# Ledger of designs, part 7: miniprotein binders against Checkpoint protein hus1 homolog (hus1)

Target 1, 271 residues: Checkpoint protein hus1 homolog (hus1), of Dictyostelium discoideum (Social amoeba) (q54nc0)
Amino acid sequence: MKFKAKISKASILLKTVQNIMKIYNECICHITPDKLRFIIQSDFNDGMQVFCEIQRSLIFENFTIESLSDNEIQFQLDLESLRRVLQSATSNGVSDIFTNLTKVRGGPVLHFIIKSGTSGTVIFQDIPIVLLTAQQMAQINEPTLPDPLVHILLPNLKNLQKVIDKMKNISDCLKIMIAMNNRLSFEVETSSGSISTFYSGLDHPQFGDHVLSPDLQATVCVDIKKFAKVLHIHQLKPSEVVLCLYERSIIVHVVLTDIMITYYLPVLIKN

## First folded at step 22 (miniprotein)

Design sn3 (from sm4 with K11D)
Fold by ESMFold2, last read:
Structure sn3 (fold): chain B 271 residues (1-271), chain A 92 residues (1-92)
Amino acid sequence: as target 1 above (271 residues)
Amino acid sequence: SEIKVTIEVGDKRIIVFVNGLTDEQLKALMERVFEYIEKMGVREVEITVEADSPEDAERLAEIIAEILRRYGWDEIKIRPEGDTVHITARRK
């Protein structure tokens, strides 16, 4: 079993890690010949899940992977540890980052060498990991869901984040309404009424061949703190972010060049 | 606890950060560091081990000394100073 690579775009990887770790610090890292995936399961983060998929060629060069499990390697990893390595490499100057999987007595590690092109300084760091078997990895599946009830492109995320951050101080429950006539609203209840923010003229991207009636609308409630965590994704400057409502969950699809991030968060159920 | 090892060799500096490793993982890391240094072909090194306790600093310093001896470093001086240990080594 071998994994070895040079990290070519550390700043993009750092920003991705920084955003995902806001959900939970421990993740499953899955490396295949074509892709790097980060997976956060629902068991430990109040029902939230994150599936991040990065094209291998975006961030790795001089890439080698070999395993008896279809040349795939998967492990548990502490995201703060990875963030520290990437931060060291991106803070100042030009740095080359090399990584490889090393298995020793005491447990496997990811070994990192960071070489500064300007100062001649070299940094060595190891991150301990927990290898997963292919059988264990097979139990980790992204949810399969039907078409959403309604869906819409989100407006300017930085501005939306500011609005939602203020609403967090008022209520734990965020009411989200999408109407398929290009309308979106966010609402929180106060002791004397409600506070709402309305958006119009937002597009509905097409999923496959189906077209939803403009008459359709749906409303759900979600934990506002969880939704606010998702909005930090604006820091990656995604090309589009699609919000989908389902009966029991919402999904936020985040599209960037060679990166796809999908957030799942549960709908709050009320009597 | 985090341990920082600084190795001065020629006009270059090598820094090793140690956090959350078992003793065997730590030994393996330091062995790879000295494999790298061996390729540099130097005859003198200065090493500083900074830990959270004297016992942790001295433990890592002895691991480093054992590795240095394996690579043929003959003159090894170890000087503890509280939570820090200084090592100088020469060969040939």
Scores: ipSAE 0.708, ipTM 0.927, lowest interface PAE 0.7, mean pLDDT 88
Fold by OpenDDE base, last read:
Structure sn3 (fold): chain B 271 residues (1-271), chain A 92 residues (1-92)
Amino acid sequence: as target 1 above (271 residues)
Amino acid sequence: SEIKVTIEVGDKRIIVFVNGLTDEQLKALMERVFEYIEKMGVREVEITVEADSPEDAERLAEIIAEILRRYGWDEIKIRPEGDTVHITARRK
């Protein structure tokens, strides 16, 4: 098993990691010849899941991967450690960052060397990892969901974040309504009533071959704090963010150039 | 807090972060670091170990000193200072 690469876009990776780590610190990293994936499983984070896919070519240069498992490597790591490495690489100007997988007596590590182009400083850091088998990885699959009940493009995320940040102080339950007539609403209940924010004129991306009727609408409740965490992704300036409602979950699908992030949040079932 | 080993090698600085590592992993990392230093052809190094406790600092310093010895460094001086340990070594 071999993995070596130069990280060419440390800043992008840092931003991605910084956002994902807000969900949960422990992450599964899956490296293939074509993709770098970060996966946060629901078992660790009260039902919230994250699937992040990055094109390998965006992040890694001088890339070498060899594995008996179709040249794929998967391991668990803490994102804070990775964040620290990436922060070190980006804080002092342009730095070359090299990484490789190394097996040592104390267990496998992801080795990092950061060379400053200006200061002559070299930083060494190893991140302990837990190697996962192909079988273990096979159990970690992105949920295959049917077509959503409703879906809509989110408005400006930065502004939405401000709105949600205010609402999160009022209630833990966020009611989300999507109408396929280009309408989205958020609502929280207070002791004296409800506070709602309405958006109109939002586009509906085409999912599959089916066009949903404009008369369709759906409403779900989710944990507002969890939803708020997702909205931090605005820092990456995504081109599109799609909100999909299902019966038992919502999906926030974030599209960037060569980066795709999908958040899965459970619906709060009012018993 | 961050456990950090700083090595001054001539006009260059090497920083080693060792958080979360087992002793064996640390040893392996430091060995790689010293292999890197060997390639630089320097004859003296100044090492600063910063840890969370005096005990941890001393432990790390001892590990480093041992590695230095194995790599042929002589005149190793260890000076504890609270949570920090200073190591100076020379190579003939």
Scores: ipSAE 0.802, ipTM 0.943, lowest interface PAE 0.4, mean pLDDT 91
Fold by OpenDDE base, fold request of step 23:
Structure sn3 (fold): chain B 271 residues (1-271), chain A 92 residues (1-92)
Amino acid sequence: as target 1 above (271 residues)
Amino acid sequence: SEIKVTIEVGDKRIIVFVNGLTDEQLKALMERVFEYIEKMGVREVEITVEADSPEDAERLAEIIAEILRRYGWDEIKIRPEGDTVHITARRK
């Protein structure tokens, strides 16, 4: 098993890591010849899941991967450790970052070398990892979900984050309503009533070959704190963010250039 | 806090972060670092170990000193200073 690469565009990777680590620190990394994937599983994070896919060519240069499992490697890592490495690389200006998988006495590590082009400083860091088998990885597949009940493009995420942050102090339950007539609403209940925010004129992306009726609407309740964490993705300046409602979950799908991030949040069942 | 090893090698600086590593993993990392230093052809190094406690700093310093000896470094001096340990070594 071999993996080595030069990390290009460390700033993008840093921002991505900084975002997903807000969900959970422990992450599964899956490296293929074409893709770099970060996966946060629900079992560890109160039902919240994250699937992040990045085109390999965006992040890795001089890339080599060899394994008995179709040249794919998967392992568990601490995102904070990775964040530190990437932060060190970006803070010192233009730096070359090299990484490789190394099996050493005491267990496997992801080795990093950061060379500053200006200061002559070289940084060494190893991140301990847990190697996963292909069989284990097969159990960590992205959920195949049916077509959503309703879906809509989110408004400006930065502004939405401000709204949700205010609502977060009022209630833990965020009521989300999507109407296929370009309407989205958020509501929290208070002791004296409810506070609602309404958006109109939002587009509906094409999901598959089916066009949903404009008369269709759905409402769910989710944990507002969890939803707020997702909204931090605005820092990556995504081109589009799609909110999908299901009976038992919501999905936030983030589209970036050569990056896709999907968040899965459970719906709170009102007893 | 971050456990950090700083090595001054001539006009260059090497920084090593060792958080979360087992002792064996740490040894392996430092061995690679010293292999890198050997390629630089320097005969003197100044090492600063910064840890969360004096005990941790001393332990790390001992590991480093052992590796230095294995790589043929002589005149190894170790100076503890609280949570920090200073190591100097020369090679003939």
Scores: ipSAE 0.802, ipTM 0.943, lowest interface PAE 0.4, mean pLDDT 91
Fold by OpenDDE base, fold request of step 23:
Structure sn3 (fold): chain B 271 residues (1-271), chain A 92 residues (1-92)
Amino acid sequence: as target 1 above (271 residues)
Amino acid sequence: SEIKVTIEVGDKRIIVFVNGLTDEQLKALMERVFEYIEKMGVREVEITVEADSPEDAERLAEIIAEILRRYGWDEIKIRPEGDTVHITARRK
């Protein structure tokens, strides 16, 4: 088993990691010849899931991978550790970052070497990892969901974040309503009343092969704090963010250049 | 806090972060670092170990000293200072 690469565009990777780690710190990294994937699994049914796919060519240069399992490598890592490495590389100006997988006494690690372009400083850092088998990885699959009940393009995420940040102090339950006539609403309710925010004129990007009726609408409730965490993705300046509602979950699909991120949030079941 | 080893070698600086590593993993990392230093052809190094406690700093310093010896460094001096340890070494 062999993996080595030069990390290009460390700033993009850093921003991605910084956002994903807000969901959960432990992550599965899957490296293939074509893709770098970060996967956060829910240990519980009420947990959040994240599937992030990045084109390998965007992140890795001078890339070499060799494995008995179709030249794919999978491992678990701490995202905070990776963040620290990337932060070190980006904080000191232009730096070259080299990484390789090394099996050492005490267990496998990702080895990093950061060479400053402006100073004679070289930084060494290892991140401990847990290697996963191909069989274990096969159990980690993105959920295959049918077409959503409803879907809509989210408005400006930065502004939406401000709204949600205010609402999260009122209630833990966020009511989301999508109408296929270009309408989206958020509502929080307490014993003393309710607060709602309405958006209109939002697009419905094509999702699947089925065209939904404009008269169709659906409403779900989700954990507002979990939803708020997702909205931090605005920092990556995505081109489009699609919100999909299902009976038991919502999906937030983020589209970036050479990056795709999908968030899965559970719907709160009313007792 | 960050546990780091700073090595001044000639006009260059090497920084090693060691957080989250087992002792064996740490040893392996430091060995690789010194292999890198060997290629530089220097005859003197100054090392500063910064840790979260005096005990951790001393332990790390001992590991480093052992590796230095294996690579043929002599005149190794170790000076503890609170949560830090200073090491100087020379080789012929």
Scores: ipSAE 0.803, ipTM 0.944, lowest interface PAE 0.4, mean pLDDT 91
Fold by ESMFold2, last read:
Structure sn3 (fold): chain B 271 residues (1-271), chain A 92 residues (1-92)
Amino acid sequence: as target 1 above (271 residues)
Amino acid sequence: SEIKVTIEVGDKRIIVFVNGLTDEQLKALMERVFEYIEKMGVREVEITVEADSPEDAERLAEIIAEILRRYGWDEIKIRPEGDTVHITARRK
């Protein structure tokens, strides 16, 4: 089993890691000849999941991968540890980052060497990992869901984050309403009333040739603190962020060049 | 906790960050670091180990000293100062 590479775009990888680690610090990293995936599973995260997929050519150069499992390698790692390595490389001027998988007596590690082009300083750091079998990896599946009840492009995320951050100090439950006449609202209930924010003129991306009636609408309630964590994704400056409502979950689908991130967040249910 | 090792070799600097490693993983990391230094062909090194506690700094300093002796560094001076340990080493 062999993995080695030079990391070519540490800054975008750092920002990606910084955002997904707000959801949960432990993740599964899956490396194939074509892509790098980061997966945060729901089992230890109250139903919240993240699937991040990055094209290999975006972030790796001088790439070698060999394994008996179709040249795929998968392992668990601590995202804070990876963030620290990437931070070291992006804090200096021009830096080269080299990584490889190493098996040692105390367990496997990802070995990193960071070479500064400006100062000649060299940084060494290892991240301990837990290798997963191909059988273990095969049990990890992204949910398959029907078409959403309603969906909409989110407004300016930085401004939305500011609004949601104020609302989370008031209530644990965020009511989200999407109407297919280009309207979106967020509401929290107070002891004596409610506070709402309304957006209009937001587009509905087309899925196939089906057009939903402008009269259609749906409302769900989600954990506001979890939703607020998702909004930090604005730091990646995504080209498109789609919010989809389902009966029991919401999905935030984030599109960037060569990167796709999907967040799954459960709907709060009352009996 | 995170331990920072700074190794001064002539005009060059090597930094090692240690976090969450077993003793065996830590030894393996430091061995690779000194294998890199060995290729530089130097006769003198100055090492600073900065930790969160004197115990952690001492433990890593002992590992470094063992590795230095294995590579033929026979003049080793160790100066503990609280959470920090300073090591200077020379050979041939």
Scores: ipSAE 0.772, ipTM 0.941, lowest interface PAE 0.6, mean pLDDT 89

Design sn3 (from sm4 with K11D)
Fold by OpenDDE base, last read:
Structure sn3 (fold): chain B 271 residues (1-271), chain A 92 residues (1-92)
Amino acid sequence: as target 1 above (271 residues)
Amino acid sequence: SEIKVTIEVGDKRIIVFVNGLTDEQLKALMERVFEYIEKMGVREVEITVEADSPEDAERLAEIIAEILRRYGWDEIKIRPEGDTVHITARRK
C-alpha cells in the first residue's frame, strides 16, 4: 500500500475541511486515482451525513497510489488535525505540502512535510489514522435516493444564514416548504405565533428524468441547528446549492468547480 | 501532550509537531526528520524541545539523543530548562 502526493491547492482543501468539520470531526477519507472523498457517517452524528467529492487533479500533484484494492485507500481521520496541517501551509505565504501514507510502529499515519517558499522553515506533522478495509468501505457508500418530492435552488446563502441564525434562537424545528412554482419558505413557531421568511423567483434545476408540476409542493421540518451548520458552505462560494425534500430526509447538494458536497439531514416532522 | 521540536539546521529551521501521536509514532517521526537532516549534510544542529512538562520534555530529549547517536552525531549536550530541553550536537 502506497500513497504519495503534493498538495497544490491547500487553500481550497482547507476551506472544504473547515466547513465539513462543522458537521462532525471524525471523517472517512477515501482516495482513488480520480477522486478524493470525505465521508461523515450518520451513526455518530445524530443522523446527519456528508458526502464530499473532490477531483483528485484539483488538489494533488505528483500523485501516486497503489493498493491491492484497485488502487484505492480509505481511512478514518480527525479533521481538526488535517485542518491544522493545512492551516500551517497557508498561513505563512506560499508553501509546498507533501503527504504520504506511512505504516510505523504504533499504527499508520499520514505524514506531512510543509516547506515554506519564503522562509527556510520546514514543518513536519503526522496525523494518526485508522485504515479501513475495502469491505468496510463498501458499507459506507452514498445512499441511492429516488427523485425528490420537490427541489429548488437556495437563495443567497449568506443572507439565508443570517435569517436562519435569528430563527434558531426561537425554535429548534425549522419548517421548510418548497413549491415548484419557484417558491421557498422557512418557518419557526413561537409561543405566540410563527415567523416566516418567503422567497420567490428561485430556479428549479433539473433533477432526474421527470419534470415536476408547478402545482406540486412539500413541507418538512428539520433541526434548525443542523441546517444552520450546512449553510456555512457559503464560504466556499458555491455556484449552485440545491435543496431537495424527501419524506424522511432533506438533501442539500452543493456544486462547486471540481467539488461536490452533499448533506443529508433527517426530517423531524412532515407537514 | 503538546510537544514542539525545533531544529536549527544551518540556515533552515525544522519544526516538528507531535500532537496526538503515540510514543512509537513520535519516535518514527523523529527518525524521518533526522533522515531528512542527514541529507542536508550539516555538521551541527541545535534542537529545542518544548513539552507540557519537564518529564515529557526529558523523555523526548532522550529519544532524540538516541537517534542522534545512531546517525553518528557526537558531542551531544543536553540542557534541561523547565518544560524545555535544549540539545546541541555535532558530527565530525
Scores: ipSAE 0.803, ipTM 0.944, lowest interface PAE 0.4, mean pLDDT 91
Fold by ESMFold2, fold request of step 23:
Structure sn3 (fold): chain B 271 residues (1-271), chain A 92 residues (1-92)
Amino acid sequence: as target 1 above (271 residues)
Amino acid sequence: SEIKVTIEVGDKRIIVFVNGLTDEQLKALMERVFEYIEKMGVREVEITVEADSPEDAERLAEIIAEILRRYGWDEIKIRPEGDTVHITARRK
């Protein structure tokens, strides 16, 4: 079993790790010949899940991977440890980061060497990992769901986060309504009424060849603090963020160049 | 249990961050560091081990001293100073 690479775009990887670790610090890292994936499962975070996929060519150079599991390697790691390595490499300008999988008597590690382009300093650091078998990895599946009930492109995320941050002081439950006539609303209940924010003119991206009727709409409630955590993704300046409503969950699809991040949040039953 | 090792060798600095490693993983990491230093061909090294406790600093310093002896470093001076241990080594 062999994994070796040079990390060429540490800044975008660092920002990605920083955002994912807001959900939970321990994750599964899955490396294949064409992708790097970070996976946060629901049993680690009370129903929230994150699936992040990064194209290998975006971040890895001089890439080698070999295993008896179709040249795939999967392991658990601590995202804070990875963040520290990446932070060290990006703080002092341009640095070369080399990494490889090393098996030692005390357990496998992910070995890092960081060479500064501006000074003679070289940094060594190992991150302990827990290798997963192919059988263990086979039990880790992104949900396969039908088309959503309704879906919409989210408005300016930074402004939306400011609105949601104010609303979370009022209630733990955020009511989300999407109407397929380009409308979206967010609502919290008070003791004497409700406070709502409305958006109109928002686009509906096409799912397959089938177009939903513009008179369709759906409403769900979610934990407002969990939804607010997802909105921090604005820091990556994504090109598109799609909100999808399902009967038992909502999904936030985040699209960036060569990066896809999908957040799963449970719907609260009976508001 | 965080340990920072700073190694001054020639006009270069090597920094090793140790966090959450077993003793065997730590030994393996330090051996790879000194394999890197061997390729530099130096005869003098100054090492600073900074830890959270005197026990942790002294334990890692002893591991480093063992590795230095195996690589032929015969003038090894170890100076404990609280949570820090200083090591100076020379060889011919």
Scores: ipSAE 0.771, ipTM 0.940, lowest interface PAE 0.7, mean pLDDT 89

